# Designs tried in a protein design chat: VH-VL binders against q09693r1to98. Part 3

Target 1, 98 residues: q09693r1to98
Amino acid sequence: MKILASSTNYVLHNRLSNSQYEDARSKIVNFGGEFTNDAAKADYIFVNYSQINRVRRELRTIGTPLETCVSCKLIVKIDWLNEPKESLTPGNPYVIWH

## First folded at step 14 (VH-VL)

Design x3
Fold by ESMFold2 at other seeds, look of step 15:
Structure x3 (fold): chain C 98 residues (1-98), chain A 118 residues (1-118), chain B 113 residues (1-113)
Amino acid sequence: as target 1 above (98 residues)
Amino acid sequence: QVQLQQWGAGLLKPSETLSLTCAVYGGSFSDYYWSWIRQPPGKGLEWIGEIDHSGSTNYNPSLKSRVTISVETSKNQFSLKLSSVTAADTAVYYCARLDYTWDYFDYWGRGTLVTVSS
Amino acid sequence: DIEMTQSPDSLAVSLGERATINCRSSQSVLYSSDNKNYLAWYQQNPGQPPKLLIYWASTRESGVPDRFSGSGSGTDFTLTISSLQAEDVAVYYCQQYYTTPLTFGQGTKVEIK
């Protein structure tokens, strides 16, 4: 089951090593998702933050405030990529914004 | 009440590595982000970076190539290493806690003067 | 990066008189989505670490005397000490937390005239 099929996915690089970032990118592809380098085009944004306000800060920093991402459905803690047992829904424990 | 205690060597020669440690008492280490901030003598404050209990870091781009912030979560400690120091790195170095939600600093260590000889 | 510029670098004010410190950001720190100014002020007494005074540009931290007030919006902010006391001799810093890196003003030293 390709749990990220038909999704466009962005990984916020903040608080990730280059190795962690590339690993997350590879997992997204392996789970059937498309990777994007443009947060404003993503369906899902994966982050290494537990509080949405710090994610909002970093999205402002890169010039794509959350309000400009019309396609964004969920912001998800990146650890979900290590244990994707449950589908991504607003009720998923790894989701911090929907 | 939260207290931050910091220590490390205060006198370095050029090209050495600065190394400081901050211990956190009287609060939750795992619920907050922790930062290092420095202040050159008679000058303003510069944010160096932040870290959480898992060891994940976010650095000021101006210092990223030389800085490493680390945690020892079992001891409620985090540390700063700054490589290849020069006289320009002479400063008082502070550890500090970010507010639970927002990005201002509610508790600070007492500071450690680090002098890099020319 | 958002550059924070304070003025003046130093001021001398008589005891009991008003001290006014200005802070300007190179970009707006007002987030239109929540209508908040992401701006804080700190006091640093000699030989001590900074102490948080004000956040959201105008909200006093708990325990801060009411003679300290903050005002302004967008790119221009003011810290006012309505009646200067001897213990207010310090360096004052503004800080933006709208974007990273988090940046501070260069400081304003307040002295007794």
Scores: ipSAE 0.694, ipTM 0.901, lowest interface PAE 1.2, mean pLDDT 92
Fold by ESMFold2, look of step 14:
Structure x3 (fold): chain C 98 residues (1-98), chain A 118 residues (1-118), chain B 113 residues (1-113)
Amino acid sequence: as target 1 above (98 residues)
Amino acid sequence: QVQLQQWGAGLLKPSETLSLTCAVYGGSFSDYYWSWIRQPPGKGLEWIGEIDHSGSTNYNPSLKSRVTISVETSKNQFSLKLSSVTAADTAVYYCARLDYTWDYFDYWGRGTLVTVSS
Amino acid sequence: DIEMTQSPDSLAVSLGERATINCRSSQSVLYSSDNKNYLAWYQQNPGQPPKLLIYWASTRESGVPDRFSGSGSGTDFTLTISSLQAEDVAVYYCQQYYTTPLTFGQGTKVEIK
């Protein structure tokens, strides 16, 4: 079973070029994940931020404050998609929130 | 203490590209986010966007199509380019540092007046 | 976008008297998760860049005199200068940092009457 199988995934476009955004989506598909355009429905949110407070700011900006994301398990630095050495768990170095 | 020094051409014709540079002294460049903010004469402040040391940017949607913010980390510098200027872009332009954690501005450059003719 | 509206646009106050500046946001900047108001105040003296005075609506930045205080919550905020001094002649701006774009009030000019 692929590492993102049965997961719903959102990519925050902030601080990504259009090509970086599309590349991230392609990698998610390769790992067996599905997309959503609604951050509140995602299991995983991939971001180009190292500080959770700035991610919280942007989630408020798009109308989906983190507190409304019922399904969200992890917020993950986007670079994990380049180096999926370790499963996504709360202890993973790329995880900034759980 | 941190000091921000900014420079660039102050007089432009319509359709030209505004280009400003900000150099950071006396602090860590790589630990902070950096912003450009403008102030039309006699008016309030408008946030243009932010950049970090890796070159990743987040722009005000109202300006996004015309704005490029860039970084030269080896020189502790970041820059603003605003394309296709009009008289409405006449303003004092400031570079500023965001707080380490939060999105208010703790250090500011002295400002550069950019005037777009006619 | 969160719009920030200040009142009055201009205010004339005698030396030693109280100056009161109001700021209203188009939506609440109080984040329930941490119970903080994402609101800052800046002072801009003539010919100078803005200077941070207050953050979290009421916390003074280091080196800011005690005569400056901030209050309010949610959508309504106040900057108070308890005893106006000559060096306080400036334009004052509020700023929200709850959402992007980061937005500022239009400014309030404080003058000596």
Scores: ipSAE 0.673, ipTM 0.902, lowest interface PAE 1.3, mean pLDDT 92

## First folded at step 15 (VH-VL)

Design y4
Fold by ESMFold2, fold request of step 18:
Structure y4 (fold): chain C 98 residues (1-98), chain A 118 residues (1-118), chain B 113 residues (1-113)
Amino acid sequence: as target 1 above (98 residues)
Amino acid sequence: QVQLQQWGAGLLKPSETLSLTCAVYGGSFSNYYWSWIRQPPGKGLEWIGEIDHSGSTNYNPSLKSRVTISVETSKNQFSLKLSSVTAADTAVYYCARLDYTWDYFDYWGRGTLVTVSS
Amino acid sequence: DIEMTQSPDSLAVSLGERATINCRSSQSVLYSSDNKNYLAWYQQNPGQPPKLLIYWASTRESGVPDRFSGSGSGTDFTLTISSLQAEDVAVYYCQQYYTTPLTFGQGTKVEIK
């Protein structure tokens, strides 16, 4: 529950169905995290991409290029939410940017 | 080396569903993103959307409500469905591969003309 | 969406002469963080699919003849064919890959005068 306590979280909707998106948001709440609709204010950005360049493209698309995301600590593959066995650190296998 | 071969019905009536398939030969299927792009007669190119081997899609918002791109990874194939077609959907439809890293297209299918009768 | 506008719509050029095609984007496609222009050019010969010519605004794809060159930055770009050959009769498209949807110019048809 507390693994995401005191964190602000954004979920990039690209490549997620509406049900996958809502499932990810539910898991974040269950882990104690708070949502933001503004990627620029998030501590963690969850994505369904393996390549950071495509995440950068989509952040540019929504008007919040990664360079404006000053609070962001990690960009994380969304699958981490399914089995959060390891805490979120730069060395975590699901982290694609830090 | 890499070849994209595409097929599907070329003549549709209004309100029908467009259905095209693209098969990938001579290269990796799972390491790339795959796209559909269309070209109305005498007009430019319009990106429809992209898909990866897991079936995750990203669509052009202009078409999102009517488009479905699907993958059959075991056959190295991906497909396009476009519902509720009108004469405005008459175009040559291309399948194409995105570059491994960047978002330009390095291999294209030969195209399939789809005509929607009026 | 980033709109891409090409000029002219068509161009007639004598063999061996220079052809110049312009492309303008509605927003800059220069990413200041890596200082690259996210712009590509394609050639579409009659009855064929498009073929990649240039990416990063000025980098030629492998196998593309030296007579093709790209230039420009930000919102304004140029494709130049320094000495037109018969096989260069085609429609040419610019494409931005800065944002999605990926968008193309409307095309410029190059013909022999």
Scores: ipSAE 0.676, ipTM 0.900, lowest interface PAE 1.3, mean pLDDT 92
Fold by ESMFold2 at other seeds, fold request of step 18:
Structure y4 (fold): chain C 98 residues (1-98), chain A 118 residues (1-118), chain B 113 residues (1-113)
Amino acid sequence: as target 1 above (98 residues)
Amino acid sequence: QVQLQQWGAGLLKPSETLSLTCAVYGGSFSNYYWSWIRQPPGKGLEWIGEIDHSGSTNYNPSLKSRVTISVETSKNQFSLKLSSVTAADTAVYYCARLDYTWDYFDYWGRGTLVTVSS
Amino acid sequence: DIEMTQSPDSLAVSLGERATINCRSSQSVLYSSDNKNYLAWYQQNPGQPPKLLIYWASTRESGVPDRFSGSGSGTDFTLTISSLQAEDVAVYYCQQYYTTPLTFGQGTKVEIK
């Protein structure tokens, strides 16, 4: 089964070019994940931020503060999609929130 | 001691491109987000956007179509370009550092007045 | 966008007297998760860049005299200068950092009466 099978995934567009954003969406699908445009429904949120406080800021900005993201299991640095050497678990170095 | 030194041309004609540079001394460049903020004469402050050492940017939507912030990490510098300027873009432009964790500004450049002729 | 509105636009205060500046946000900047108000205050003396005075609505930055204090929560905030000094003649700005774009109040000019 693919590494993102049975997951619903959101990509925060901040700090991504349109091509980087589209590339991330393509990788999610190729890894077996479903994509959503609604952060509140996602199991995983992929971000181009290293600090959770700034992700929280942008989630507040788009009207889906992290507290409303009740399905979210992990917030993950987007670069994991390029180098998936380790499984997505709370201890993964690319995970900034769980 | 962290210092932000900024420079660039102070007089532009309408439709030209504003170009400013900020150099960072006495501190870490790679661990912080860097911003440009402008202040029209006699008016308040407007956040233009932010950039990190990798060149990833987040812009004020009001300016996004005309603004480019860039970084030259090997020189500890970041720059602002604002295209298609008008008289409304006349302002003092500041570079500033965001706090390590939070989104207030702990160090500021001295400012550069950019005047766009009528 | 969260709009920040200051009042008054200008005030004149005698040396040694109290100055009070208000800042109102169009939306709450209190984050329930950490119970902090994402609000900062800056002082801009004539010809100088802004200087951070207060963050989290009420926490003074290092080196800021204790005559400066901040208070308020949610949408209404106050900067107080308990005993105005000559060097406090400046424009004061509030700034929210709850959402982007980061936004500032229009400024309040404090002058000696």
Scores: ipSAE 0.689, ipTM 0.900, lowest interface PAE 1.3, mean pLDDT 92
Fold by ESMFold2 at other seeds, fold request of step 18:
Structure y4 (fold): chain C 98 residues (1-98), chain A 118 residues (1-118), chain B 113 residues (1-113)
Amino acid sequence: as target 1 above (98 residues)
Amino acid sequence: QVQLQQWGAGLLKPSETLSLTCAVYGGSFSNYYWSWIRQPPGKGLEWIGEIDHSGSTNYNPSLKSRVTISVETSKNQFSLKLSSVTAADTAVYYCARLDYTWDYFDYWGRGTLVTVSS
Amino acid sequence: DIEMTQSPDSLAVSLGERATINCRSSQSVLYSSDNKNYLAWYQQNPGQPPKLLIYWASTRESGVPDRFSGSGSGTDFTLTISSLQAEDVAVYYCQQYYTTPLTFGQGTKVEIK
């Protein structure tokens, strides 16, 4: 079973080029995940930020503050998609919120 | 004490590209986000965008199509390019540091007046 | 975008008297999760860059004289200078950091009457 199987995934565009964004979406599919354009429906939100408060700012900006993202289990640094050696758990070094 | 020193050409013709550089002294470059902010003469402040040491950027949507912010981390420098300038781009341009955690600005450069002739 | 509107555009106040500057945001900048107002105030003296005075609407930055105070919540904020000094002649800006783009008020010029 692939590492993102049965997950719905959102990629926050901020701080990504269009090429980086599309690359992240392709990796999600390769790892068995489904993607969504609605952060409020995602199980995982992938971000290019190291600090949760700036992610919260951008989620407020797009109209889906984190408090409305009721399905979200983890917010994860995008770099995890490059080398997903460890499964996504709250203890994973790439996880910035759970 | 953190100090931001900025430079670049101050007089441009319409359609040219604005180019400014900011060098950071006396503090960590890699731990902070860095911004460009401009102030047209006699007007308020407009945030242009932010960048970190890795080169990842977040831009004001109003300027995004014309703006490039970049870094040279080995020199603790970041730069602004604004393409296709018009007289409306005449302003004092500031580089500034965001607070470590929050999005207010604790250190500012002295500013560079850029004038776009008509 | 959250639009920030200041009033008045210009304010003339006698030395030692109180100056009050208003800032209104087009949307609330109070985040209920932490109960904080994402609002800052800056002072810009003539020919100088802005300087941070207040953050979280009411928290004074280190080294800022206590004659400067901020108040308000949600969409309506004030900056008060309790006893105006000559060095307080400046343009004052509010700034929200609740959403991006980060936005500033148009400024309020404080002059000595």
Scores: ipSAE 0.690, ipTM 0.902, lowest interface PAE 1.3, mean pLDDT 92
Fold by ESMFold2, look of step 16:
Structure y4 (fold): chain C 98 residues (1-98), chain A 118 residues (1-118), chain B 113 residues (1-113)
Amino acid sequence: as target 1 above (98 residues)
Amino acid sequence: QVQLQQWGAGLLKPSETLSLTCAVYGGSFSNYYWSWIRQPPGKGLEWIGEIDHSGSTNYNPSLKSRVTISVETSKNQFSLKLSSVTAADTAVYYCARLDYTWDYFDYWGRGTLVTVSS
Amino acid sequence: DIEMTQSPDSLAVSLGERATINCRSSQSVLYSSDNKNYLAWYQQNPGQPPKLLIYWASTRESGVPDRFSGSGSGTDFTLTISSLQAEDVAVYYCQQYYTTPLTFGQGTKVEIK
């Protein structure tokens, strides 16, 4: 269960309660991932949005437009952390950007 | 054609909780984001926040500590509560739908004037 | 927050004449990635909710008359009513949707004469 090993991960707090946010961070640790507080440095960005344009809006809001992230591979709906049945690939149903 | 119908108490005393409800008729409820927007008399519009059908919310930081937006998906309804009101909260309150993709508002309720006595 | 400032606060225009409303944002609402201006205009007739007129700074919403046009880019935007009609008496608002909170201008009241 080290599916996030060697990855740097950011969780967008918008539309998450504080407990949902902390639970997501705990699950990332359990999957072997590391955190960043800078979305621009993440490999994966976890979000509670279904549409990429609204994620782009919020990334602009926090000063890290998606275009500033050199390392970003996937933007993923947060609920994937609850159902890790399939690995994160561009074709995964929880992936909204790649 | 989508229609937004809103209701709630229009006269409050300081420290009370504002409570408004918006019902959505026509169109899809679950595929859109829904917002509350307010307009103080003679002033501009202020976005309060957004909610989706799952109940997930995103609030204007200026109001976040006092605002709760909630949804009753089975009734195609969403509601606004604003706690600890003062005279500064006197405004016309609108419910509105965000465009399917972008963050401008394509359908609006008729508005509810909420007056907070001084 | 992106602050939206409109000018003038009000204007009086004769029927059939041109009305010009300006909107300035405190920071650019032009997104370099798609080269679009995240700006909308609304009309609010007396006693009614706002109605969407323009999005992307210059694109008219369906059913909006050709006399309404939007222009500008970055931080400076204009709504033009080329030939004012009686039904155009309203307050007009600009709105940015580049960042949250979504913010509106304070409004410009258009009156006849």
Scores: ipSAE 0.735, ipTM 0.908, lowest interface PAE 1.0, mean pLDDT 92
Fold by ESMFold2, fold request of step 18:
Structure y4 (fold): chain C 98 residues (1-98), chain A 118 residues (1-118), chain B 113 residues (1-113)
Amino acid sequence: as target 1 above (98 residues)
Amino acid sequence: QVQLQQWGAGLLKPSETLSLTCAVYGGSFSNYYWSWIRQPPGKGLEWIGEIDHSGSTNYNPSLKSRVTISVETSKNQFSLKLSSVTAADTAVYYCARLDYTWDYFDYWGRGTLVTVSS
Amino acid sequence: DIEMTQSPDSLAVSLGERATINCRSSQSVLYSSDNKNYLAWYQQNPGQPPKLLIYWASTRESGVPDRFSGSGSGTDFTLTISSLQAEDVAVYYCQQYYTTPLTFGQGTKVEIK
């Protein structure tokens, strides 16, 4: 089973070029995940930030503060999509929030 | 003991590109986000954008189409380019460090006055 | 964008007297999740860069004299200088860090009367 099977995924566009953003979306699909344009519906939120408080800031900025993201299980550094050697769990080194 | 030193051309003609550099001394470069902030004469402060050591940026939407912030991590330096300047871009430009965790600024450069002529 | 508005634009205060500066945000900067106000105050003495005074609306930065205090919540905030000193002649700015872009008030100039 593919590593993102049965997941709904959002990519925070901040600090990504348009080509990096589209590449991330393509990788999510290749790994069996579904993409959403609504952070509030996502199981996983992929970000180009290392600190959760700055992710919280940007989610507030786009009108979907983390507290409204009731489905979210993990917030993950985007670079995991380049090297998805291990499944996403709270202990994964790319996870910054769970 | 963190110190920010900044330099660049202070006089420009309309349509030219503003270019400033900030060098960071006495602290970690890679663990912090770095910003440019400007202050037109006699007016308030405007945040331009932020960058980290990897070169990833987040810009003020009001300036995004004309702004490039870049990093030279091996030199602990970051830079600002603002294209197509007009008289409205005349300001003192500051480089500054964001707090490790939160988005207020704990260290500032001395500022560079950039004047755009008529 | 969250607009920050300060009042007054300028005030003159006698040495040793109290100075009061107000800051209003166009929307709340109080984050319900942590119950903190995402607001900072800066002092800019003539010819100097800004210096951080207060964060979280009321927490003084290290080395800031205790005559500086911040208060307020949500959309309305106050910086108080309890006994004005000559070195306190400056422009004071509030800044929100709740959302991006990070935005500042227009400044309040404090002068000796």
Scores: ipSAE 0.681, ipTM 0.898, lowest interface PAE 1.3, mean pLDDT 92

Design y4
Fold by ESMFold2, fold request of step 18:
Structure y4 (fold): chain C 98 residues (1-98), chain A 118 residues (1-118), chain B 113 residues (1-113)
Amino acid sequence: as target 1 above (98 residues)
Amino acid sequence: QVQLQQWGAGLLKPSETLSLTCAVYGGSFSNYYWSWIRQPPGKGLEWIGEIDHSGSTNYNPSLKSRVTISVETSKNQFSLKLSSVTAADTAVYYCARLDYTWDYFDYWGRGTLVTVSS
Amino acid sequence: DIEMTQSPDSLAVSLGERATINCRSSQSVLYSSDNKNYLAWYQQNPGQPPKLLIYWASTRESGVPDRFSGSGSGTDFTLTISSLQAEDVAVYYCQQYYTTPLTFGQGTKVEIK
C-alpha cells in the first residue's frame, strides 16, 4: 500500500522550474497517487510556499480559489515529496493548511 | 529602520542585459519577500516579480521569458536581470519589500533610471 | 490580469480644500472568504519613490495623517484628502493585490491651484 494511495493530487507550478514540476508529478505517481491538472478536484495540493495567504492568492489567479477546492483536505509544502517519512495528517510539519 | 539601497548601470544599448542590485539594511532579509517594480517615464508602475530568501521566484508573465531575479542571502541582496532590452524597457526601476503577510509594498528603494539608447 | 484605472489623470485643488481620486478595477478585489478589499494606495512625492498610504482600501499605514482616507468596495475605490496641504502635492497610485501580476493604476497627479 503506497503512501499516496487513493489520493488525487495537484502541484501548484509557481516557484517551480519545469524540471521541478515534472519531478513532483512523477513522485506523486510513484507514491501511488493520481495526478490532476485541476486544483478543484485535488485531495492534496502541493506548493512551494510557506504562507497560506500567498497560496490563496495564486489559486485565485488561476481561477480556482481555495473555496472552490471542495475536495481539498491538505495543502502541503512540496518538499514532503522528497522524503515522505510521516503520513499526511493535519499535524504533519509540511502541512500549511487543513 | 529598514533601508533599501540599489545600484547598477543606468545606460544600455539595445539587446544588452539590464542588471541591478538591491541591498537590504536595518531589517530581516529572510522573513520577507522582495520585488522589482518599474515605472516608464510619465507612466504607471509595473510589477516585475518577487523572490524569497531561498531563491524561489514568481514573475509577471508578461516579462517571464526575459527576467531573472536572484538572491545572495549571505549579503542581504537581491538582483534583477532583464535580457534583450529595447527602448520600451526605459524606466525607473525600484526594489521594494512586500509586507510580512500581504502583497502591498511597505519599503522602497530610491529608484534607478535605466535608459536604453536607440 | 486585473486592470486598474484611475480618474482624473490630474487635478488642481486649493490649499485646505478636498481632493478626491477614483480607482476602478476590472474585476472585484473583494475576497468573499475574509470580506476584505485587496486594495492599497501610494503617494509619490516629486523625486521620491512611492510611499504606502492605505491598505485594505481604508486602513491608514502608521504615520499617515488623518486627512487621508480611503473608501469603496468591490471595483470602485476612492482616496480622499480632506484638507490639502502643500506636502500633499504628489502622484497617487492604487494597487490591487488580489491576484498576480500585482497591478497599479496609471496615477493621479495632485497639484495646488
Scores: ipSAE 0.675, ipTM 0.900, lowest interface PAE 1.3, mean pLDDT 92
Fold by ESMFold2 at other seeds, look of step 16:
Structure y4 (fold): chain C 98 residues (1-98), chain A 118 residues (1-118), chain B 113 residues (1-113)
Amino acid sequence: as target 1 above (98 residues)
Amino acid sequence: QVQLQQWGAGLLKPSETLSLTCAVYGGSFSNYYWSWIRQPPGKGLEWIGEIDHSGSTNYNPSLKSRVTISVETSKNQFSLKLSSVTAADTAVYYCARLDYTWDYFDYWGRGTLVTVSS
Amino acid sequence: DIEMTQSPDSLAVSLGERATINCRSSQSVLYSSDNKNYLAWYQQNPGQPPKLLIYWASTRESGVPDRFSGSGSGTDFTLTISSLQAEDVAVYYCQQYYTTPLTFGQGTKVEIK
């Protein structure tokens, strides 16, 4: 089973070029995940931030503060998509929020 | 003790590109986000955008089509380019550091007046 | 964008007297998750860059004299200078950091009467 199978995924565009954003979406598909354009519906949110507070700021900016995402399980640094050696769990070093 | 030193050309003609550089001394460059902020004469402050050591940027949407912020991490420097300037871009431009965690500014450069002739 | 509006635009206060500056945001900057107001105040003396005075609406930055205090919550905030000194002649700005773009009030100029 692919590592992102049965997951719904959002990519926060902040601090990504359009090329980086498209690359991240392609990797998610290759790993078996599905996309959403609505952060509030995602299981996983991929971000180019190391600090949760700046992610929270940008989610507030786009009108979907983290508190509205009832399905969200993890917020993950985007670089995990480059080297997904281990499954996404709260203990994964790329996870910045659980 | 962090110090921000900034420089660049102060007089431009319409349609030229504004170019400023900020050098960071006395602190960690790689652990912080860095910003440009401008102040038209006698007016308030406008946030232009932010950058980190990796070169990743987040811009004010009002300026995004004309602005480029870049970084030279080996020199602890970051820069601003603003294309297609007009008289409305006349301002004092500041570089500043965001707090480690939060989005207020704890250190500022001295500012550079950039005048766009009409 | 969250618009920040200060009042008054300018005020004149006698040395040793109280100066009061108001700041209103177009949307609440109180984050329910941590119960904090994402609001800062800056002082800009003539010919100087801005200097951080207060964050979280009421927390003084290190080295800021205790005559500066901040209060308020949600959309309505106040900076108070309890006993105006000559060096307090400046323009004061509020800034929200709840959302991007980061936005500032238009400024309030404080002068000595």
Scores: ipSAE 0.737, ipTM 0.909, lowest interface PAE 1.1, mean pLDDT 92
Fold by ESMFold2 at other seeds, fold request of step 18:
Structure y4 (fold): chain C 98 residues (1-98), chain A 118 residues (1-118), chain B 113 residues (1-113)
Amino acid sequence: as target 1 above (98 residues)
Amino acid sequence: QVQLQQWGAGLLKPSETLSLTCAVYGGSFSNYYWSWIRQPPGKGLEWIGEIDHSGSTNYNPSLKSRVTISVETSKNQFSLKLSSVTAADTAVYYCARLDYTWDYFDYWGRGTLVTVSS
Amino acid sequence: DIEMTQSPDSLAVSLGERATINCRSSQSVLYSSDNKNYLAWYQQNPGQPPKLLIYWASTRESGVPDRFSGSGSGTDFTLTISSLQAEDVAVYYCQQYYTTPLTFGQGTKVEIK
């Protein structure tokens, strides 16, 4: 099974160029994941932030505060998609929230 | 203590590109996010955007089409370019540091007046 | 965008008297998750950059005299200068950091009567 099989995934566009954003979406598909444009429906939210407080700020900005993201299991630094060496679990070093 | 030193051209003609640089002294560059903020004469403050040491940026949507913020990490410097300027871009431009964790500004440069001729 | 509106635009206060500045946000800046108001106040003396006074609506920055205090919650906030000094002549700004873009009030100019 693919690493992101059966997952719904959102990519926060902040701090990504258009090409970085599209690259992340392509990698998610190649790993078996599905996209959503609604952060509130995602199992995983991929971000280019190291601090959860700033992710929370941007989720408030787009109208989906983290508290409304009831499906979300993990918020993950986008760089995991470049080198997915370990499965996404709360202990994964790329995970900033679980 | 942390000091922000800024410089750049102060007089521009319409359609030119505004270019300012901010150098950071006496503190960590890589641990903080850095911003540009402008203040038109006699008016309030407008946040332009933020950048980190890796070059990742987040811009005010009102300016995003014309703004580039860049970093030169080896020099502890970051810069602002604003293209296609008009008289409406006349302002004092400040570089500033965001708090380590939160989005208020704890250190500011002295400001650079940029005047765009009419 | 969260719009920040200050009142009044200008006020004149006698030396040693109380100055009160109001700030209203178009949306609540109180985050229920941590129960904090994402609001800061700045002082800008003539010819100088802004200086941080207050964050979290009521917490004074280090080195700020205790005559400066902040209060309020949600959408309505107040900066109070309990005994105005000559050096307090400045424009004061509120700023929200709940959402981006980060936005500031239009400013309140405080003068000595």
Scores: ipSAE 0.688, ipTM 0.901, lowest interface PAE 1.2, mean pLDDT 92

